VH-VL binders against q8rqv0r968to1091. Designs and how they scored, part 3

Target 1, 124 residues: q8rqv0r968to1091
Amino acid sequence: VEYEAEFGVQSGVSTNTNHAGYTGTGFVDGFETLGDNVAFDVSVKAAGTYTMKVRYSSGAGNGSRAIYVNNTKVTDLALPQTTSWDTWGTATFSVSLSTGLNTVKVSYDGTSSLGINFDNIAIV
Below, E stands for the ipSAE of ESMFold2; O stands for the ipSAE of OpenDDE; V2 stands for 0.75 times the mean of E and O plus 0.25 times the DockQ between their complexes.

## First folded at step 4 (VH-VL; framework fv_sipavibart)

Design q5
Fold by ESMFold2-Fast, scan of step 4:
Structure q5 (fold): chain C 124 residues (1-124), chain A 122 residues (1-122), chain B 109 residues (1-109)
Amino acid sequence: as target 1 above (124 residues)
Amino acid sequence: EVQLVESGGGLVQPGRSLRLSCAASGFTFDDYAIHWVRLAPGKGLEWVSSISWNSGSIGYADSVKGRFTISRDNAKNSLYLQMNSLRAEDTALYYCAKDLWYRGYSYGMDVWGQGTTVTVSS
Amino acid sequence: QSVVTQPPSASGSLGQSVTISCTGTSSDVGGYNYVSWYQQHPGKAPKLMIFEVSKRPSGVPDRFSGSKSGNTASLTVSGLQAEDEADYYCSSYAGRNNVFGGGTKLTVL
C-alpha cells in the first residue's frame, strides 16, 4: 500500500510541485529544522516484518533520513543521489510492524544528510 | 559559474547602521539557505546569521540578536544584512556563504564570497 | 552558548600527517553529525574541506579525512604538502545556532 507524503501529517515541511515525476498531487520538501517530519498512520492485519519503500529524489548528492516506527528510531535510511531532482528513486528496508495501527515517521534529525524531496512510502 | 559577491561594507561610527548585500549567480538561489559569517581581526570565523530558502527559518548569533536583521529577495537573487547599533566588536570581514543542502540547513558552506570589510571606529 | 575548542597551532613536516581536534559538548559536536572543516589561506575565502563529520566535497583530495569520537571531532591531513599551510576551522550545529572553533594555524615545516 502506497501513502503519499503530501497526505501525511506534516510538521515543519512543505508541499511542492515544481519537479516532474511525482505521484499523487505533489511531494514534500523543506526539511530545515531538526524534528521536521512527515507521519503516517499505517494499519496492518498481522504483526510481522514488512518491506517499506521510500520514493524520493536527491539531485545534489547522497542523502539520508531517520525513520521512526511507533516513536522508536529504526534506521537512518540512505537515499542515494538520483540523476536529477526530476528523477525519482526508491530506497527499501525491512521493518517490524505491530498488528493494527502503527505510526511511521520520516524525520530530519541530527543524523540526517542533505536536502531531499520526499514523494511517498509503500508497505509491501 | 557559482558565485556570491558581498558589498556595502565601510567605515562607520559606533551606534550607527550599515546594510550589507550579497548577490548570487550560477545556482538556483531560492533553493538554498544562505549564511553570514564574519572574520574579526586577530580572532577567527564567527557565525552571524542564517536564512532558509523561503525565509521561514532565521537564526542569529547571541552577539547580534536584536541589532541585526537578515533578509532575502529571491526574485533578485540577493541577500541582505541590516546592521543596527554597531559596536567596535562588529569590526570584521563579512562573508555570505551558501548552505550545502538543497532546501535545508547542514551548516556546511560550500560556496563563499570574497567578503566585504566593516570597520566600526570613532 | 556552546564552547568549541581547537588547539591554536599545529605543525608537521612535508609528507607527514597531522591531526587537529575540535572539542565541544553533547549539545553540539557530540550531539549531531553536522561537523564541517574549513581551510583558509591568507587573503582568501574559507574552503569547505569536510562536511557531516567525514564527507569530502568534490575536488578535495582523500589526504583530508574527518572523524568523531564522543564530543571530539578530528581533521587528519596526511601526506602534508606546502600548500596545506593555512588556518583550519571546525564548525558544528548547536541547536538553533552554528558555532565555529577558534581556528588552528597549521605550519608545514
Scores: ipSAE 0.048, ipTM 0.727, lowest interface PAE 6.0, mean pLDDT 87

Design q6
Fold by ESMFold2-Fast, scan of step 4:
Structure q6 (fold): chain C 124 residues (1-124), chain A 122 residues (1-122), chain B 109 residues (1-109)
Amino acid sequence: as target 1 above (124 residues)
Amino acid sequence: EVQLVESGGGLVQPGRSLRLSCAASGFTFDDYAIHWVRLAPGKGLEWVSSISWNSGSIGYADSVKGRFTISRDNAKNSLYLQMNSLRAEDTALYYCAKDLWYRGYSYGMDVWGQGTTVTVSS
Amino acid sequence: QSVVTQPPSASGSLGQSVTISCTGTSSDVGGYNYVSWYQQHPGKAPKLMIFEVSKRPSGVPDRFSGSKSGNTASLTVSGLQAEDEADYYCSSYTSSSTVFGGGTKLTVL
């Protein structure tokens, strides 16, 4: 299931459409201050391990974002450079989710690197 | 190819005003935060002010708050620093510098101009 | 803002290694992985040598390396060459701004 970044709960970030190739109605950028984030309410029927896919573009270099699940940091996800800001890549991470509602947050933390454009997450 | 060029420096008396400009070329100016950093004679680098890509976030060093105003004109690929109520301690070489991060603040600065000299003296 | 301290001078002989420290607080150097190092030759603009504590921009030789332990970041210049003689500045993120160290004049003997 895909969750569009522009429909997440946004803190300190912005929605934009000025680069081609995004899904939905746009993408999120403007991770400018530590703590800026996009949060998603992710519901699963069974507790277990899922694959989280993050769709992004990073035309300026190798980036990263912190991933939080239910307010606990689970990883610093590497977002390797894409060919351009109009070229979207996918970073994958294995994540444990509880049955029912989970809060998944993609955050710009003190360990995060470079500005990226964030399109969506997918839970598989 | 990527370049920042400062201008507008000069000799000015205490209490007066001066406006610095920074012209950008060779990169998409609209996508980056730009910083003003100064180097006073015999001193070190000092951060002065920053402005985000869309002017939505602006910061100033405590030493210049209330006296200096940073602004940008993305249509003209230009950055400005309006300096009011100038003091002798504002005497420095003023650099504009591009933030490393696309539409963010890392405060790592990968492209610097040559600087423009401001001398505040009677 | 937070005070970040560097030694005012450092020296080393050709071919040797030299380390320059940058000491701050848990609200700057110790709190974030956003420490940068700049090289400045007389009459020239600063050049970014290290960003995000330990990463090198394209074109910066690997004899320049960065690290951090607690509230102290370090720049190490190995295989010291005559052209390394310059002023070196660290800077750190402070959440809402940046702070520069006082600078270190490196002399190659």
Scores: ipSAE 0.028, ipTM 0.715, lowest interface PAE 6.6, mean pLDDT 88

Design q7
Fold by ESMFold2-Fast, scan of step 4:
Structure q7 (fold): chain C 124 residues (1-124), chain A 122 residues (1-122), chain B 109 residues (1-109)
Amino acid sequence: as target 1 above (124 residues)
Amino acid sequence: EVQLVESGGGLVQPGRSLRLSCAASGFTFDDYAIHWVRLAPGKGLEWVSSISWNSGSIGYADSVKGRFTISRDNAKNSLYLQMNSLRAEDTALYYCAKDLWYRGYRYGMDVWGQGTTVTVSS
Amino acid sequence: QSVVTQPPSASGSLGQSVTISCTGTSSDVGGYNYVSWYQQHPGKAPKLMIFEVSKRPSGVPDRFSGSKSGNTASLTVSGLQAEDEADYYCSSYAGSNNVFGGGTKLTVL
């Protein structure tokens, strides 16, 4: 299931519409200060391994963002350069979720690189 | 194509004011943070000030706080540094430099102007 | 002086490798992966050689490489050429500010 970044719990980031190709009503940018993030409440019926997909654009080069699950950092996700800021890519990785409610956070961390536009996550 | 051009430098007496300008072309100015960095004669590079793409985040080096003011006019693709109460130690070549981050910054500066010289002397 | 420390000079022979260090604290170089390296020839603007510790901008030869261990970042220039003779500066994000190292004059013998 898909969670739009602009409907996540935003800290220090902004919703924008000035680049074409986003889903929903916009995308999130403005990752300027360390700790800026978007958090999602993700509920699953069974504990297990899920595929998390992150839809983004990165016109300035190869970026990355820190992914936290239930306040524990699980990875620094690589977000390879897309053709332009109007061209959206998808990065995927495997994530372990607990039964019931999980908090999934995409964060601009001390280990993160470059500015990116963040569109959505999908849990499959 | 992509460039920054500084202007406004000159010879000025201690205690006076000077305003530097930086004109941007060849990129979308209002998507990037811009920095002022100076090089004093016989010394190294020193960061002076930064302003985010939307003017929402501004920083200054301790040596210039309270005396210098950074601002930008995105409609004119221009950056400014208002320098008040100038001191001999402010004598330097002043560069403006573009941050490489889209709508954020971590001080990787990929485009630099050629600089404008400020000499503070009696 | 800068809060981050570089050796004031470094030297190497043509074709050799040289490494320049940039030592800070856990609140700058050690705390963040936002170390940049700049090359400056006399009379010229600085040129970005490395950003985010180890990444190269387009057009920078892979002879230039960056790394970090603890509070010390390093720039390595391999296969030294005469044109590599320049001043090299590290720079690091420091929470709310940027800090430059004092610079290293690299001499190619």
Scores: ipSAE 0.013, ipTM 0.664, lowest interface PAE 8.0, mean pLDDT 87

Design q8
Fold by ESMFold2-Fast, scan of step 4:
Structure q8 (fold): chain C 124 residues (1-124), chain A 122 residues (1-122), chain B 109 residues (1-109)
Amino acid sequence: as target 1 above (124 residues)
Amino acid sequence: EVQLVESGGGLVQPGRSLRLSCAASGFTFDDYAIHWVRLAPGKGLEWVSSISWNSGSIGYADSVKGRFTISRDNAKNSLYLQMNSLRAEDTALYYCAKDLWYKGYSYGMDVWGQGTTVTVSS
Amino acid sequence: QSVVTQPPSASGSLGQSVTISCTGTSSDVGGYNYVSWYQQHPGKAPKLMIFEVSKRPSGVPDRFSGSKSGNTASLTVSGLQAEDEADYYCSSYAGSNNVFGGGTKLTVL
């Protein structure tokens, strides 16, 4: 299931449409200050390991963002450079989720790299 | 094609004011933070001020806080530095420089102007 | 504001390597992976040589490399050439601001 970044709970970021190829109504950018983030409510019927996919563009170089699940940091997810800001890539990693409601947060932490455009997450 | 051009420098007396301008071309100006950085003889590079892509985040070096004001006009692809209450120690070559990060503050400044000279003396 | 320290001068012979240090604190150089290095020749604007501690912009030769250990970042210039003689500055993200080191004058010969 896909969760659009522009429909997440946003802190310190902004929604824009000035680059082509996004899904939904736009994408999120403006990760400028430590702690800026987008949070999602993700519900699953069974606890277990899921594949999380992050759709993004990174035209200036290799980026990264911190991923939190239920307020615990899970990883610093690498977001390798895409061909341009209008070219979208997907970063994939394995995540453990609890039965029912989970909070998933994509955050700009002190170990995060570069400005990126964030389109959506998908849980498979 | 990508360039920044500073202007407005000159000779001014202590206590006076001066406004610097920086004209941008060849890139989407309103997607990037821009910095003012100065080079004073014998002192090296010193960061002076920064402004985010939407003017929502502004910073100043302690040495200029309360005296200098940074602003931008995205419709005109222009950046400004209003310098009030000038002191002899503000004498420097002033550069404007583009931040490397898209809509963020970096670490790297990848495009620099040629600079404009400000001399504060009696 | 944060203070980062560089040696005021460094020297090396043609073909040799030289390393320039940039020392800060855990609130700047040590706390973030956002260290940049600039080369400045007399009469010219600074040129970005390294960003994010160790990455090179397009057009910068791989003789220039960056690294960091704890609170100290380093720029290494290998295979020194006469054209490498310049002032070198480090800078670091320091939270809400940017801070430059004092600069290092590199002499080649």
Scores: ipSAE 0.014, ipTM 0.639, lowest interface PAE 7.9, mean pLDDT 86

Design q9
Fold by ESMFold2-Fast, scan of step 4:
Structure q9 (fold): chain C 124 residues (1-124), chain A 122 residues (1-122), chain B 109 residues (1-109)
Amino acid sequence: as target 1 above (124 residues)
Amino acid sequence: EVQLVESGGGLVQPGRSLRLSCAASGFTFDDYAIHWVRLAPGKGLEWVSSISWNSGSIGYADSVKGRFTISRDNAKNSLYLQMNSLRAEDTALYYCAKDIWYRGYYYGMDVWGQGTTVTVSS
Amino acid sequence: QSVVTQPPSASGSLGQSVTISCTGTSSDVGGYNYVSWYQQHPGKAPKLMIFEVSKRPSGVPDRFSGSKSGNTASLTVSGLQAEDEADYYCSSYAGSNNVFGGGTKLTVL
């Protein structure tokens, strides 16, 4: 299941459409102050380990963002440079989710690197 | 090449005002935060003020809050520092410096101007 | 605002290594991976040598390296050369602002 970044709960970021290739109605950028984030309500029928995919573009270099699940930091996810801001890549990692509602947050933390454009997450 | 050029410094009496300018070239000015950093005689580097790429985030050192105002004109690729109520302790070489982060704001400063000198003295 | 401390001077011989420390608190150096190091020669603008604790900008030789342990960041200059003689400043993100260390004058003997 895909969750579009522009439909998440945004804090300190903004929705934009000025780079081609996004899914849905746009993408999120403007991660410029520590704590800026996009949060998603993710519901699953069974607790377990899922694959989380983050779709992004990073035209300026290798970036990273912090991933939180239910307000606990899970990882600093590497977002390697894509060919351009109009070229979208996918970063993948394993995440543990509880039965029912989980909050998944993609955040610009003190451990994060460089600006990126954030398109969506997918839970598989 | 990527450049920042400061101007507007000079000799002023305490209590007066100066406006510093910083002209940018060779990069997309609209995508980067820019910082003012000063070097006072006999002291080290001191951060003064910062402004994000869209002017949405602005910060000031405690020593200049309420007296200095940072602004930018993205159409002119220019940054400004309006300095009011100047004090002897504001005497320094003032640099503008570009943040390394694309539309980010964490004070890694990869491009610096040559600086403009401000002397506050009676 | 936060205070970050560097030794006022450091020295080393040609070809040797020197390490300069930068000590802050958990609200600056210890709290964030946003420590930068600058080299400044007399009459010149500062030059970024290290950012994000340990990353080098393009054009900075690998004999300059950065690290951090707890509240202390370190710049190590190996294979000292005469041109390394300069003032070195650390700086750290400190939440809503940036703080510079007092600077270290490095002398190459």
Scores: ipSAE 0.015, ipTM 0.672, lowest interface PAE 7.1, mean pLDDT 86

## First folded at step 5 (VH-VL; framework fv_sipavibart)

Design c2 (at its last look DockQ between E and O 0.13; V2 from the best seeds 0.00; counts 0 for: pae E 4.0 > 2, placed apart)
Fold by OpenDDE, look of step 9:
Structure c2 (fold): chain C 124 residues (1-124), chain A 122 residues (1-122), chain B 109 residues (1-109)
Amino acid sequence: as target 1 above (124 residues)
Amino acid sequence: EVQLVESGGGLVQPGRSLRLSCAASGFTFDYYAIHWVRLAPGKGLEWVSGISWNSGSIGYADSVKGRFTISRDNAKNSLYLQMNSLRAEDTALYYCAKDLWYRSYSYGMDVWGQGTTVTVSS
Amino acid sequence: QSVVTQPPSASGSLGQSVTISCTGTSSDVGGYNYVSWYQQHPGKAPKLMIFEVSKRPSGVPDRFSGSKSGNTASLTVSGLQAEDEADYYCSSYAGRNNVFGGGTKLTVL
C-alpha cells in the first residue's frame, strides 16, 4: 500500500509537480529544515514487522530523514543522491507496527540532512 | 571572495514598482538559501523574504506578502525581489544575505551585501 | 508573525560583561535552536556573531557567547571593548520564516 506524500499531514513543507517521475498528483517539496515532517496514518491488521519504502529525489547530494512511528524514532534513513531531481530513489527499512492504526512520520530532525523531494511511502 | 552585491534601488512614488537584484560570487550560489532583509531609517532589521536553495520553499514577511515576489536564477547566480504596490513604509536599505547552511534553510545569514536603497515618497 | 523582543539599549564599561536578551515564544526562540545574533556598526552590513544559539562563526572572538533558556536567548559580550559598541540583533527561525528582534544599541562607557 502506497501513501502519497502530498496527501500526508504536512508540517513546514509544500507540494509541487515541477519534476517528472513522481507518483500520485505531486510530491512534497521544501522538505529541507528542522521541524519539517509528513505524517501518515497507516493501518495494519496484525502487529508485526513490515518493510517500509520511502520514495524520494535528492539531486543535490545524499540526504537523510528520521522516521518516527507512534512518536518513537525508528531509524535515521539514508537517502542516497539520485541522478537528478527527476530521478527517484527508494530507501527501505524494517519497522514494527501495532495492530490497527499507526502514525508514521518522516521528519527532518537534528540528525537529518539536505533538502529532498518526497514522493511517497509504501508498506509491504 | 564570497560576495553579494545588491542593485536596483531608487526613488519611486507610492504604488509604483521596483525590482531589486542581488549578484552572488565566490560561492556555490545554488546550494544556499538567500534572503532579503531591510533596514528602514531609524528602525531595526526586518526580514523581508527568503528563498531556499532549490526554490522549493519561499517565505515572506506579513508586511510584504502579496506585494513582493522573491525569485532566483541559479544560472546567473542572482536573487531578485519584485516589489509592487510600494508604500512609504517600504523605504529602507535592502540587503541580500546568504543563508549559513549548505542545502538548508534559515539557519542564519553569514554573508551580507552592502545593500541598495529604496525610497518611496510622493 | 512572531514578535521577538530585545531591550532597546544596553551599556557596559570597558572590560565588563554585558548581556542582551532576546525573548520570543515557543514557536520561535523557544521552539528551535535557530537563534542567531548580528552585530551592526553604523554604515556597515550586519555581521553574524552567533548562530544556533551558541555557536560562533570563524573569526568571531570567544568573548561573544550565546545561550538560551525557555523562550529567551541571550548574547553575552565579555571583556567589553570599544569596538563592540554597535547595534545587536537577534534572529530566530519561525516556521520557515525569519524574524529579527528590535535591536539593542550597545554603548561602551
Scores: ipSAE 0.444, ipTM 0.848, lowest interface PAE 1.4, mean pLDDT 94
Fold by ESMFold2, look of step 9:
Structure c2 (fold): chain C 124 residues (1-124), chain A 122 residues (1-122), chain B 109 residues (1-109)
Amino acid sequence: as target 1 above (124 residues)
Amino acid sequence: EVQLVESGGGLVQPGRSLRLSCAASGFTFDYYAIHWVRLAPGKGLEWVSGISWNSGSIGYADSVKGRFTISRDNAKNSLYLQMNSLRAEDTALYYCAKDLWYRSYSYGMDVWGQGTTVTVSS
Amino acid sequence: QSVVTQPPSASGSLGQSVTISCTGTSSDVGGYNYVSWYQQHPGKAPKLMIFEVSKRPSGVPDRFSGSKSGNTASLTVSGLQAEDEADYYCSSYAGRNNVFGGGTKLTVL
């Protein structure tokens, strides 16, 4: 299941359409202040390990973002450089989710690097 | 070689207008934000304006808002600054600078031109 | 417009370390990871030394380092050399604008 970043709960960030190739109606940029984030309500039918995919663009260099699940930091996810700001990459990691509702947050915090464009997450 | 070359500076009276140009080469111009930064005599560097890779966002210092207009022509690899209603305090060496970032504010300006001098004096 | 404060001058002996401060507010230096440092020799264009608080662009020696605590960013130059004598500027994103500090003239003794 895909969760479009522009339909998540945005804090300090904004939806834009100024780069081609996004899914849905736009993407999110403007991670500018520590704590800026997009949060998603992710519901799963069974507790377990899921694959999380983050679709992003990082045209000038290798970036990173902090990932939180239910207000606990899970990782600093590496977002390797993409060919351009119109080229999208996918970063993948394993995540443990509880039965029912989980809050998943992609955040710019003190360990995060560079600006990125953030398109969506997928939980599989 | 990555290069930025400013032009269009000169001596002008207060209240008049001047247009600066910046010609870019050696990099993909429309991937990056570009800025104008000025160095005034006896003062330090001042960020004047920035424009995102595609002109989708633009910023101005408060001291120039409403008087200066930044623009870019990505087909010509060129950046411009239209300076209207010039004042004595606008006297400076004006640099064009490439950012590491794509939006109108700065992560770090990694390539600079040599500057063009604007003198506003009666 | 936000004001970011640097000392107007600093000095250090050859081979020693010097630290230059860049003090702002929670609305600029304290609120963002967008702090950069520039070196400028007389008659030359500025050179980027540090971006994103502490990162060095390619070709900048590791004796230049950056850090931030609260509302104050710092540039530290260790192993001071004669060619380090220059003006140093910090810059920070300030929510709507970018702001430069007033500059620090570093003298190598």
Scores: ipSAE 0.082, ipTM 0.662, lowest interface PAE 4.0, mean pLDDT 89
ESMFold2, look of step 5: ipSAE 0.000; ipTM 0.543
ESMFold2 (binder alone), look of step 5: mean pLDDT 91; pTM 0.926
OpenDDE, look of step 5: ipSAE 0.194; ipTM 0.770
ESMFold2, look of step 7: ipSAE 0.000; ipTM 0.574
ESMFold2 (binder alone), look of step 7: mean pLDDT 91; pTM 0.933
OpenDDE, look of step 7: ipSAE 0.334; ipTM 0.812
ESMFold2 (binder alone), look of step 9: mean pLDDT 91; pTM 0.933

## First folded at step 7 (VH-VL; framework fv_sipavibart)

Design d1 (at its last look DockQ between E and O 0.28; V2 from the best seeds 0.00; counts 0 for: pae E 10.5 > 2)
Fold by ESMFold2, look of step 7:
Structure d1 (fold): chain C 124 residues (1-124), chain A 122 residues (1-122), chain B 109 residues (1-109)
Amino acid sequence: as target 1 above (124 residues)
Amino acid sequence: EVQLVESGGGLVQPGRSLRLSCAASGFTFDYYAIHWVRLAPGKGLEWVSGISWNSGSIGYADSVKGRFTISRDNAKNSLYLQMNSLRAEDTALYYCAKDLWYRSYSYGMDVWGQGTTVTVSS
Amino acid sequence: QSVVTQPPSASGSLGQSVTISCTGTSSDVGGYNYVSWYQQHPGKAPKLMIFEVSKRPSGVPDRFSGSKSGNTASLTVSGLQAEDEADYYCSSYAGRNLVFGGGTKLTVL
């Protein structure tokens, strides 16, 4: 299941369409102020370890974003440089999710770097 | 060549206004936040204001809040600082400076202009 | 009130190392990884030497290095050269504001 970034709960970020190749109706950029994030309600039928993936663009260099699950930081997800802002990469991480609803955030926090374009997040 | 060029400085009396301009060339202006930073004799560098690529996030130093207004015109590759109710302590060399990263604040300013001088005195 | 302090001066001999401190609080230097360092020669615009605590922009030599411990950031200049004599400013993100230190005049002896 894919969660389009532009339909997540956005805090301090913006939906844009000024680069090609995004899914859905746009992508999210504008991670400008510490604490800016996009949050998703991710529901699973069983507790366990899940693989999730982020589709992103990072045309200026190797970026990163913090991943939070239920307000607990899980990782600083590396977002390796893409060839251009119109080229999209995929970064994966493993996460422990509880039965039912989990809040997953892609956040620009004090250890994050660079502007990035965020397209979607999915459970594999 | 990547350049920022400030203009609009001058000598003014306290309580008057000036409008500074910063013209950008050699890079895609609407990719970056831009800042105003001033250098006063005896005080060193002071951040004055910053504006995000789309004007959606704007900040001011406490010393200028309510008196100065930052703006940008991305179609003209230009940044502005409207300076109202000027005081003697606003006397400084005013720089515009480009933030380093695409559509974010790195708070590292990698390209600076040569500055425009504002003198506020009777 | 966000205040960041630097020593007003520092000195070192050619070829030696000098460290300049930048001390703030948990609301700025200690709370965020957005500390930058600038070199400024008289009559010139500032030059970015370090950003994000320890990163060097392209063209800045690795003898300039940055670090942070607690509420204090540090710029270390190793292998001092005569052209390193300048004013050095740190800056830190401070929530909704960016604050500069008062500057350090580095003298190369």
Scores: ipSAE 0.006, ipTM 0.617, lowest interface PAE 10.5, mean pLDDT 86
Fold by OpenDDE, look of step 7:
Structure d1 (fold): chain C 124 residues (1-124), chain A 122 residues (1-122), chain B 109 residues (1-109)
Amino acid sequence: as target 1 above (124 residues)
Amino acid sequence: EVQLVESGGGLVQPGRSLRLSCAASGFTFDYYAIHWVRLAPGKGLEWVSGISWNSGSIGYADSVKGRFTISRDNAKNSLYLQMNSLRAEDTALYYCAKDLWYRSYSYGMDVWGQGTTVTVSS
Amino acid sequence: QSVVTQPPSASGSLGQSVTISCTGTSSDVGGYNYVSWYQQHPGKAPKLMIFEVSKRPSGVPDRFSGSKSGNTASLTVSGLQAEDEADYYCSSYAGRNLVFGGGTKLTVL
């Protein structure tokens, strides 16, 4: 299941459409400052380990975002530089989710770096 | 040499507008966030506003929201602060300051200008 | 907007150590490791002394150190020298904004 970043609960970010290749109706822009975050309500039928994918663009260099699940930091996700801002990459990691509703937050925290464009997440 | 130079300060009456400028040299301007910080007489430092390298992220102190507008012109290596509806409490020495990090807010400022004085008085 | 509190004044004798506190909340000082400290002499622009709680910029003596516990960050100046007499400000991220403490006037006796 994919969740478009532009439909997430946003803090400190904006949305844009001025780069090619995004999914949905746009992407999250201005994701480049401490405190910026996008949160998603993710519901799963059973507790367990899932695969999470983050689709992003990072034309300016190697970035990083912190992933929080139910207010607990689970990982610092490396976002390698993409060829351009019109090129999108996918970062993948394993995440533990509880049965029912989870809050997944992609955040710029004290371990994060650089501005990136954020397109969507997928839970598999 | 890395340098920031503020200008545009002056004496204005309450309700009037003023535009400050900050000219940068000696570093890659368009890679850094830049901030305005002010020092009022007898007070401490107060963060006013910040703008990211591409203007994609902008912040304002509550005290100036809706009245001040920060902007930048990377081609001119310049930062601006449009101050509208000025109040007596806006009286201060206004600094522009360079953020530490490339294309990110670090909230650490390693280079400061000399400041430009704004006085709001009837 | 968050309020970050510093003692208005601090003092120490030459060669001694002094610590200045910077107290905020879990939404600012306690929330992230983005605390900075600035030194300001009269008529001069502020100078960055510490960033990210405990890191020193190039050129800042190692007798300046920073730490944080809970919602309180601290600047310690060891081996006090006359030139250390100045105003010191802490700063922290605070909900997309930057916030400064009220400043501490450090007197060297």
Scores: ipSAE 0.016, ipTM 0.655, lowest interface PAE 7.4, mean pLDDT 91
ESMFold2 (binder alone), look of step 7: mean pLDDT 92; pTM 0.933

